# VH-VL binders against Beta-L-arabinobiosidase (hypBA2), part 19

Target 1, 158 residues: Beta-L-arabinobiosidase (hypBA2), of Bifidobacterium longum subsp. longum (e8mgh9r892to1049)
Amino acid sequence: TNVDSASKSTTNVAKDADVTGTTYAEKDTNYPAKNAVDGKTVMESFWGTKGSENKTDTLNIKFKDGKQKIDDIRLYFYQSSSSQTISGYAEPANYKLEYQKDDGTWAPIADQVRTPNYAGANYNRIQFTPVETTTIRVTFTPQAGMAVGVKEIEAYNT
Below, E stands for the ipSAE of ESMFold2; O stands for the ipSAE of ESMFold2 at other seeds; V2 stands for 0.75 times the mean of E and O plus 0.25 times the DockQ between their complexes.

## First folded at step 15 (VH-VL; framework fv_namilumab)

Design q1 (from p4 with heavy chain H32Y V99I; at its last look DockQ between E and O 0.95; V2 from the best seeds 0.81)
Fold by ESMFold2 at other seeds, look of step 15:
Structure q1 (fold): chain C 158 residues (1-158), chain A 119 residues (1-119), chain B 107 residues (1-107)
Amino acid sequence: as target 1 above (158 residues)
Amino acid sequence: QVQLVQSGAEVKKPGASVKVSCKAFGYTFTGYALHWVRQAPGQGLEWVGWINPNSGNTNYAQKFQGRVTMTRDTSISTAYMELSRLRSDDTAVYYCARIWHAYDAFDIWGQGTMVTVSS
Amino acid sequence: DIQMTQSPSSVSASVGDRVTIACRASESISSYLNWYQQRPGKAPQLLIYAASRLQSGVPSRFSGSGSGTDFTLTINSLQPEDFATYYCQQSWTYPYTFGGGTKLEIK
């Protein structure tokens, strides 16, 4: 009952997921996609798009344990500052959340409640009507002149 | 009620600038980006760009880069779009619209501001 | 930039008719396609978002479908208040772009 519910509500099903998408390197640093799902939100553990010539970049996250029911995504961005000194990063101008249906096609996650509504620099919580899926993807549009760094993506059934 | 109220119509000469205001009512102004969309007479809709009222960050369509400036005054829940070096093909109704961030759909629109550029 | 091609440019129809409007994107936009209704002299109003989701307060006679590049707005049992211009808009990538519009007129 209460123990099972508490355990389920704290399980991040995106941790160590099979991640594909675009990876880019800072000229002297490589920030691979796996950093977005390694369970770390500290500096220098992020997936970065610096150097990308794409209008958007996408992170494709396939859960390691197959099909999962989720209703809560938490998204952490890297933002360059005096204390986070890898330069050229800011929260995206927008991000798009989609899940893969059983037939392999993609759909936007419906009924999203975002906190904050816009892309927040430090923390974003997205709650929604539950979906069952093996795979989510997030497509990021950078702010003009900036790159997107994703410190972590988490997914829960709360 | 949730509402966006824009400033009145403007008549300008080529080479001048125009500044359109958009005042928000009934929602947290700093919680949503505000976009600008224009419509030339008898024509379709064209996206100009957006401002995030919380951060002041902006994003402009490339064709307006260098001519448009979007600002805001959070103390009066008001956003502004200024278009400089006006020419006759800037004649349009200019709308501000609130974005629904999950889907980037324009869920609330201002009434529009007619800007006429003529000699 | 993603071009949005909307057809037909105009349609004449009677109250009670079913009307279908097509919108095609020049490249995939997933399901990030919104529909707006605009009455003469008025601002557009959101009708459908995410290709198929009805905005609050929109009558159920409106529906949307499609994904990728091909999208459809359907109005079942047309009512007098539905005579307006309809626009699709992609919200996949900047600049956001609109279809050329479909003017729905009383026959």
Scores: ipSAE 0.783, ipTM 0.894, lowest interface PAE 0.9, mean pLDDT 89
Fold by ESMFold2, look of step 16:
Structure q1 (fold): chain C 158 residues (1-158), chain A 119 residues (1-119), chain B 107 residues (1-107)
Amino acid sequence: as target 1 above (158 residues)
Amino acid sequence: QVQLVQSGAEVKKPGASVKVSCKAFGYTFTGYALHWVRQAPGQGLEWVGWINPNSGNTNYAQKFQGRVTMTRDTSISTAYMELSRLRSDDTAVYYCARIWHAYDAFDIWGQGTMVTVSS
Amino acid sequence: DIQMTQSPSSVSASVGDRVTIACRASESISSYLNWYQQRPGKAPQLLIYAASRLQSGVPSRFSGSGSGTDFTLTINSLQPEDFATYYCQQSWTYPYTFGGGTKLEIK
């Protein structure tokens, strides 16, 4: 593909992406991976890992419009509360952001600036040195005794 | 300018407890998790666990679960690690270290606190 | 838990030599492998993160490579100040674990 045709955009290039998850919850739950890219941050639209036996779980997000230049990821977690009543969810203990290189291998996204630095309960903004890629993945480590719910992951070229 | 300063050396008897402090300077204390890593004399490095100073959330290595407690006082930018029911094989230098969350690399280390457990 | 096997445990080399230190994870850690230098009586210091990225202020004679399970630290043109013990550390899953260390002696 021609990386010179990529341009800055306010468009969320992750919306309606082809997503897969490694979690038990993706197999037969009401919280499938596609909920993380549907453009909604509503209570019931999240990818959930409850019931996963995995130490970590991963979302793979392949952009529908092919190779994109991105420098900004926004990550929204579901946290159980009095108003968000699906139980057992908290922000992850950590998350790892990677992009797929042209040769199909994975690399950590370089020069990340996170706001907040730790995984925040709802909104997380990650700005970084631009990468050109078709696919990102995020690997989540849950807090002890909790599951991870991802309401949305967005990707931009700002 | 950015630094972690730890409390002084401790000598303890088996069965006692020790509480090591780690004071942060030059950065927003509540913005980064603090990890604890120990090193027995002449040995390698062993991860103990971490605390998020903002939330107070902790994660401990299974080996230390039930014996370690990590706390903080955000008003003085200080984290604490308390290890109870000490035994001789707990003799080590205990380090606090700041995590770089993007890569979970320890980018800032305290100077270390020697804890000696002897009869 | 992910076991980190570091080799060799000790290296004796001359100033100007190229030294390579290996680190193997018991399962894939992607590129979440960090390297530390520890001088005698001092705390460890971050040298390389994300397998291959140099920390600020680290001389370019240091380099890291690898992904998955097999990683290397290379020191080109060894200097007297490089006398230290080197540790790898996986940051993929808890508990974060370290290699056993490589003590570098400069002859």
Scores: ipSAE 0.781, ipTM 0.896, lowest interface PAE 1.0, mean pLDDT 90
ESMFold2, look of step 15: ipSAE 0.781; ipTM 0.898
ESMFold2 (binder alone), look of step 15: mean pLDDT 93; pTM 0.948
ESMFold2 (binder alone), look of step 16: mean pLDDT 93; pTM 0.949
ESMFold2 at other seeds, look of step 16: ipSAE 0.734; ipTM 0.881

Design q2 (from p4 with heavy chain H32Y V99I, light chain T93I; at its last look DockQ between E and O 0.93; V2 from the best seeds 0.81)
Fold by ESMFold2 at other seeds, look of step 15:
Structure q2 (fold): chain C 158 residues (1-158), chain A 119 residues (1-119), chain B 107 residues (1-107)
Amino acid sequence: as target 1 above (158 residues)
Amino acid sequence: QVQLVQSGAEVKKPGASVKVSCKAFGYTFTGYALHWVRQAPGQGLEWVGWINPNSGNTNYAQKFQGRVTMTRDTSISTAYMELSRLRSDDTAVYYCARIWHAYDAFDIWGQGTMVTVSS
Amino acid sequence: DIQMTQSPSSVSASVGDRVTIACRASESISSYLNWYQQRPGKAPQLLIYAASRLQSGVPSRFSGSGSGTDFTLTINSLQPEDFATYYCQQSWIYPYTFGGGTKLEIK
């Protein structure tokens, strides 16, 4: 097995991406969309949807270095606990992954293998048939009465 | 041989309740949400809601809020849907279906359970 | 709630025909549109997911297209086993909703 070949595939191309979110109720500016791509998976650095009145909220991630080939997304959710200072967060009821095609339209990422299949409380790995794109978006449906917090989203070519 | 096997047909009076079971075979029961969809005779398909067997979390269509309860028993890989205060327009075949989470497509369906409500 | 309008309600066709079925969403659902076939007395069966992706084991004479609000299912060279009812379903926002169905009948 060639270790150097595997190592060339470990670059997170989503780090420091140009990101935007759709929530209208970002009451707390401490949880901006850029926190989802800052390379930190700790509790203080997440994008939060608390206060949103939307049925879904979307995070758009435009890669810093332009068009990239990716086949592996890692998605980390924040969840509240009784010992945490930030309440009202749980993993989403579902999330939808799309990429932007060359013509500017969106398509679902094909052939996804998710680990776990449903939205996991923290770490989620999604492997798929490679796509070449400048931009991905993720649309989250919250659990009833909860908000969605995204600690990090990473994208790789493995 | 991935499959969902449902309980048998039910005949009920208006005002009663019905509980339909759905047993999973050939896959990890707690790994996928189960949805319920009904079909009145000669009619189309109507989504009722879902349960996540791992967490027990549920989501119900507003039409059924307050009348439907979805539960599961993970020890026997079985989900349940209970519909209360039945009326004649609840007469339908009730399906359970496994969701394919990437696309929220129903990739495995139970055979259906006919529930008839008449006086 | 997203309303799904399916047309026509029924189609009368012969073996070998090309049939198209339309499905329109009341608002954009991106490409989160699935198609099902239901034979009489049977549960629905997944044909197409993500608007255009063919489910494993489904014959290549089936295809789907569209995005946003307007979608089509095409059956190329109709076979006797294709006489069934077809439903579209949006999987974008709860509650997931279905089209009213298209019954495909033999002439």
Scores: ipSAE 0.777, ipTM 0.895, lowest interface PAE 1.0, mean pLDDT 89
Fold by ESMFold2, look of step 15:
Structure q2 (fold): chain C 158 residues (1-158), chain A 119 residues (1-119), chain B 107 residues (1-107)
Amino acid sequence: as target 1 above (158 residues)
Amino acid sequence: QVQLVQSGAEVKKPGASVKVSCKAFGYTFTGYALHWVRQAPGQGLEWVGWINPNSGNTNYAQKFQGRVTMTRDTSISTAYMELSRLRSDDTAVYYCARIWHAYDAFDIWGQGTMVTVSS
Amino acid sequence: DIQMTQSPSSVSASVGDRVTIACRASESISSYLNWYQQRPGKAPQLLIYAASRLQSGVPSRFSGSGSGTDFTLTINSLQPEDFATYYCQQSWIYPYTFGGGTKLEIK
């Protein structure tokens, strides 16, 4: 991970982060939060909210190497296909990106430019005015009748 | 320039339906959700719901479930809101508004469509 | 649903005055609160997003603060064009809800 805030790199500072997430019904699941930061964007490795009783679900990502400068987040969603894959997943209706300030409080990440603007089915790139933080969190609102699956969340200083 | 242009005022009787259009100019129509917000005369603002023009997915406030339908025609960059089984307390100006997805702030508004429901 | 309580419902003020408008959410909305200005007969216009961020083109005499449940809009040195109705709106959880409005009138 890159602790020099002046460097520009393609180093994913969220990889292997200390991550926690809300799970459906506070039950153990085969789709744990760590799957969202394991560096894999494949179908079998995602954090899933199927069966959640929550109106929203949240991932908290604490960077392994402490405070990092970031300006670029990439989100990869799982979506169910017509093949015999895991059913009931689609990209969220929306997602909210926040960072933790030095005083422990949360703020929305400012000046976001999203590509695409809505939550895209797989790849989403969010660029913003750099922040220095130890922790980000993402809160997902599911589409009606669907669950949210996150294959990966990445964070960069580009 | 970025604009949302709505259809003209309508007068309806109780029990009828109304369909309001909202045409987008100056931006990629399918790139943003379009929300509907209404305002009764002399009253505040009330959220009705949204449509994602790319997917056609919708989300409606529960108060309007079963009476509202939002659709779109991407070939003419136009969204529609239809409200059925009208009653006098549906009399309002109906706005379409574009969402700024990062903050879910309404950054572009249509001019509004007055719908009057009276016998 | 998150209830947004806005106060005062109206205020009478003079050009040059400072006005503060309060908005309270029934549960935490983090900082996902937006402020709008609506002039008579016109659509609302975005003033402030994310509680404290000024929309492009909005005069710097407008400012917002707060997080969680308690938020304020402040207008310094009122101008004639500021006499309008102001609404807060939470954008945390559907349905997005608005405060009841604050009508700012010339004294």
Scores: ipSAE 0.771, ipTM 0.890, lowest interface PAE 1.0, mean pLDDT 89
ESMFold2 (binder alone), look of step 15: mean pLDDT 93; pTM 0.948

Design q3 (from p4 with heavy chain H101E; at its last look DockQ between E and O 0.85; V2 from the best seeds 0.77)
Fold by ESMFold2, look of step 15:
Structure q3 (fold): chain C 158 residues (1-158), chain A 119 residues (1-119), chain B 107 residues (1-107)
Amino acid sequence: as target 1 above (158 residues)
Amino acid sequence: QVQLVQSGAEVKKPGASVKVSCKAFGYTFTGHALHWVRQAPGQGLEWVGWINPNSGNTNYAQKFQGRVTMTRDTSISTAYMELSRLRSDDTAVYYCARVWEAYDAFDIWGQGTMVTVSS
Amino acid sequence: DIQMTQSPSSVSASVGDRVTIACRASESISSYLNWYQQRPGKAPQLLIYAASRLQSGVPSRFSGSGSGTDFTLTINSLQPEDFATYYCQQSWTYPYTFGGGTKLEIK
């Protein structure tokens, strides 16, 4: 038997993934879940939870090419500001990262090192003990009175 | 090395306010969220809310909304919890705790501050 | 709000015994369940996070299991320092809530 060499590529395996969101706003919004995986981190390409009455909302990301080994997730939030035309958005109060095991059950991603530790307004890097999975999900708790906008989520094997 | 040190016990009358301090040592104060949890005498634990010391953003349990204010002074690595319009059932030990944000597990706790509310 | 039901409320046991403590959530919390030990007169201390992961420095005689709504803390081969009150806590949604506690007493 051969031990496979470490990946030499930093390919974003979440790009163009099959995604769904749980929010009420998903039903009829300008900010659908697909915007979180389209490879763009611009202010008008995000998944938005505005209008949701849920305590949390979840984004499910099924990788286009099936089972992938990942150890690095990058997460970009939309934040409303005086220079932005879209209001009511701030980084979440927290977010929870899980992967789908082979038996279809979910587990928290172990040994996470987050930069920054709390949800950062724009860029968040999460490094962890590698997992092999077809699907990840992220569950967001919004700040009081705010909605969550996800500009992009990326996943890598570094 | 890493620790949270809280202010001393307080005795208050109903209707008053109390402000409890929590000073961080041995880690970057603005790098971790701080939560507040209380414990009435002989009772279990109750979550009050949290503050992001970097931004000052807060999230409060709805039960305390309108009565609690969490603040911080980053120059002295100190967080504060102020509870107003005190009732006798606010008598409790109030803890500050650092959280590991990935799991929202309280990994470092202060020693607690007893707040007694009585006539 | 998610209610956390802990059982039993108290246990009498001897050094060397194995003890299990149950914690049930009123709705699914995935695996976002933490366990704490509180010795008399002291602040709580984290034992287990994410249902089954031991905090650094916690002895291997402690273990956690469960997912969804049903969770268990197991203490194998009790030691004198283990006589304390144990709390579960869900960290899935605000407000974070705790079980009512399980007081472990010497028999």
Scores: ipSAE 0.723, ipTM 0.872, lowest interface PAE 1.3, mean pLDDT 89
Fold by ESMFold2 at other seeds, look of step 15:
Structure q3 (fold): chain C 158 residues (1-158), chain A 119 residues (1-119), chain B 107 residues (1-107)
Amino acid sequence: as target 1 above (158 residues)
Amino acid sequence: QVQLVQSGAEVKKPGASVKVSCKAFGYTFTGHALHWVRQAPGQGLEWVGWINPNSGNTNYAQKFQGRVTMTRDTSISTAYMELSRLRSDDTAVYYCARVWEAYDAFDIWGQGTMVTVSS
Amino acid sequence: DIQMTQSPSSVSASVGDRVTIACRASESISSYLNWYQQRPGKAPQLLIYAASRLQSGVPSRFSGSGSGTDFTLTINSLQPEDFATYYCQQSWTYPYTFGGGTKLEIK
């Protein structure tokens, strides 16, 4: 049941990755894609889709150190509240996780086990059959009338 | 065993409303989205929308906006779809289906509820 | 809305045959394409998800392929229980949409 894995290394290979998004930050605020991989899960550091005209928006995360073997993604969403927070954000209605194959095409990450199954209000852990890739992407569908904010996305190597 | 059990067949006049129930067994009701899909006699499948049973949040196909309402009662693990201002072309079998959220694939289906709208 | 076009609308085949059903999306859906089997009078059942992944409990004679806009369901060595209607469904963007169906008939 309990297994000693002290000899295994697990590193967040998405930290400081080369990141691009399909949307732009809010006109009044700067919520660039780089905020999703800066290692911070705090309220003021997130990538936001407020003002997007797209049905969905995507983050592309290219790992700094090239091809990695990953099996664990952690995804943190920003939520607005009625006080002292940036307005109009909630967890997405759904999110889709894909990896880039060696030929440059994309495939869904197979065998995902999500905790929770829905997009959770803040923390989401996604475990899966290991893939070797240089790049992952996540596509978000917002809830009606809301935008999506991503505080952090982490990817852990095996 | 995991299953979805729907309410029985309904016959309605044009202009009326219908409310179909879908009761979940064998899994945590609030842990998975429930979608509704309909099938007119002899025809294909049409997505109506979905509800998150945990939050109560919904997403409807534009075609049904203003006529459909999806709700749930978590105390009895039951979801509902109500369709108002019925027309004869709403005659269909209505299915509830559980989704695997990673792929939005409908992995468990109810047995279907026939709704007939006729004068 | 993403239109899903299936072909053929029906196919006639014998037990033991290999059958291929095509599904085309009006715009890219990546690999978010699911396949269902529906026997007469029954609810649909999931066969394949994510274009090519076989659902648990589905016989290995079923397979799926494709990405982007063009997808294929293949049934190798048809069995009597395989005579049914097959639907593809995209799960890329709302509203999720289905193909028109392919009825597989006994020859």
Scores: ipSAE 0.756, ipTM 0.880, lowest interface PAE 1.1, mean pLDDT 88
ESMFold2 (binder alone), look of step 15: mean pLDDT 94; pTM 0.953

Design q4 (from p4 with heavy chain H101N; at its last look DockQ between E and O 0.77; V2 from the best seeds 0.00; counts 0 for: pae O 2.4 > 2)
Fold by ESMFold2, look of step 15:
Structure q4 (fold): chain C 158 residues (1-158), chain A 119 residues (1-119), chain B 107 residues (1-107)
Amino acid sequence: as target 1 above (158 residues)
Amino acid sequence: QVQLVQSGAEVKKPGASVKVSCKAFGYTFTGHALHWVRQAPGQGLEWVGWINPNSGNTNYAQKFQGRVTMTRDTSISTAYMELSRLRSDDTAVYYCARVWNAYDAFDIWGQGTMVTVSS
Amino acid sequence: DIQMTQSPSSVSASVGDRVTIACRASESISSYLNWYQQRPGKAPQLLIYAASRLQSGVPSRFSGSGSGTDFTLTINSLQPEDFATYYCQQSWTYPYTFGGGTKLEIK
């Protein structure tokens, strides 16, 4: 079987995490935050920010099994197209990755190597100096006139 | 050597336009956002906006919206900033800068292009 | 827009001194605060990113700290080449904004 270094652990510690999002579209049940951690990267299972008036929107992801060591995050965006027909979505203009320290404060994840460097239309891999944390958060800035859809966020210890 | 090289200084009259170029060397041009920042003589730094060189998508600071256009030509690894309807308070050094996207830190700067607007 | 306030506007100090420059954001920017050095007639150069991370090739006498709204840049054992203006910049949300600068004059 084919294995790359990112898949060797096979354990996605973000799956089924306790997830909250900041968008006012949380009142709209169409694209809830839990879709970002349900283990599905297929079309139309995503957290969406459509209708948000916020300058940025944030996903807060608390790992199911408590404190985890992670060094690899995979982030999948939804983009609208002729075959992905939920309208008004594109990858964000940027995204910011942070982890929660033991004292409850937040720090940027250090030494990030992103593939691609800025937000890719679907798949993004972020490798970094390992952190031990219970919780990560991702803050998204949308492209002008677009919303952000997150199909999945995964976290690994590779 | 990773480098951004900008076009030369320009002198313009009020009401004219200027187009500043920024050519990238030593890295994949389409792999990093490219921002524009200006600095009036003896003053601090002011963000103008940015372009995604891959998609061509742009974001401008509100005060420049309607007067600035950022473009690029990926075949020659070159970005452009055009500022129209120039005023005397547009006199500044204009920098292009590459962004380290994880932190939106400006890790590589061009040498700057002085644009002087005088009657 | 997030307003960035630097203090002091200028500092006069001697070689070997320790200098501290403050930067305050008008609202929380988490740790998305970068510091730049600009020598006269030159483009700015990145010193510190993410509030406290030293950019590659920057001397270890430079350090940064803070989170939220209050940040500091510290230069230990000041050297003659450190004569420059220093800027903080928030990268939390558009428009990205800079502090007004701190001019460091070496006595």
Scores: ipSAE 0.665, ipTM 0.856, lowest interface PAE 1.4, mean pLDDT 88
Fold by ESMFold2 at other seeds, look of step 15:
Structure q4 (fold): chain C 158 residues (1-158), chain A 119 residues (1-119), chain B 107 residues (1-107)
Amino acid sequence: as target 1 above (158 residues)
Amino acid sequence: QVQLVQSGAEVKKPGASVKVSCKAFGYTFTGHALHWVRQAPGQGLEWVGWINPNSGNTNYAQKFQGRVTMTRDTSISTAYMELSRLRSDDTAVYYCARVWNAYDAFDIWGQGTMVTVSS
Amino acid sequence: DIQMTQSPSSVSASVGDRVTIACRASESISSYLNWYQQRPGKAPQLLIYAASRLQSGVPSRFSGSGSGTDFTLTINSLQPEDFATYYCQQSWTYPYTFGGGTKLEIK
């Protein structure tokens, strides 16, 4: 029932999700994983991977209201600039999207149409064949010498 | 039609450099990543790296770091791969390839450029 | 780096036969595995992406399966045009890596 009710709304079902990250930086009290699902896309609220020794880092997002139907993910990256002054951050070189199946295994999200096609510096919209899931995860490959900052990840049924 | 057209074959001596071009037709050049893959004669495929044609950002396999430079000229929809300090085991066909989807599958390949390194 | 082990390295078969090619990753790549066909003297061509998704224009006699570390490409009812070399490629993490290839020859 929760999947059906959420799938008929424009509500961001990832907001306030139970979120974990794989980075060394997840122990940094300034940029915790929960910032990626707090409903804010502003520069001061993001999950940061600065200081991570991993080749990739993963953000695991378990929806608070259980199983949801989704077809639209929006990713917002932090990029360091003269006006966004926390240093060492750029959009990832690549990101991989997966969802958790009922049997607990992971599958890639199928038929993705990304706008933009590359990881964009701020806003990224990913439209796809609908899935029903409790949990999504995103794996980020950073650009050389940079960290990844995720301001927000949102999920919708559109 | 969508295609990638590469520059012609090259013969080089050890220690020289080579620059291979890859011109895109029939699609928005800056909208898709371009990867470079090589194949030694009679051998398998080896990934060299990629360039984002919009930003110019690159990622190289560690094996080629310090010897490869990937660039592009968006005004003529052309990407380039330059490999320096050539050695005999760099002899290969070099392909450029377009990424089509979020799985980094290479849907369009150039015809390949044979680079031969011999004395 | 993720090593991709492809087997067999070659196979001899007849038109109409069924052929299965295996690809094993040294660590999990989820379903980020792509298959290519390469005819002699030509560039590779995409057959299958995301382990099992058939590229547009590829005949339905080709199919892919697997996830994690073990993947297969199956060709049902071989046709004369299918005699080529086949490569798997992981696209999970850089450097992207290819299997060693499987040369499919006419018997």
Scores: ipSAE 0.526, ipTM 0.825, lowest interface PAE 2.4, mean pLDDT 88
ESMFold2 (binder alone), look of step 15: mean pLDDT 94; pTM 0.957

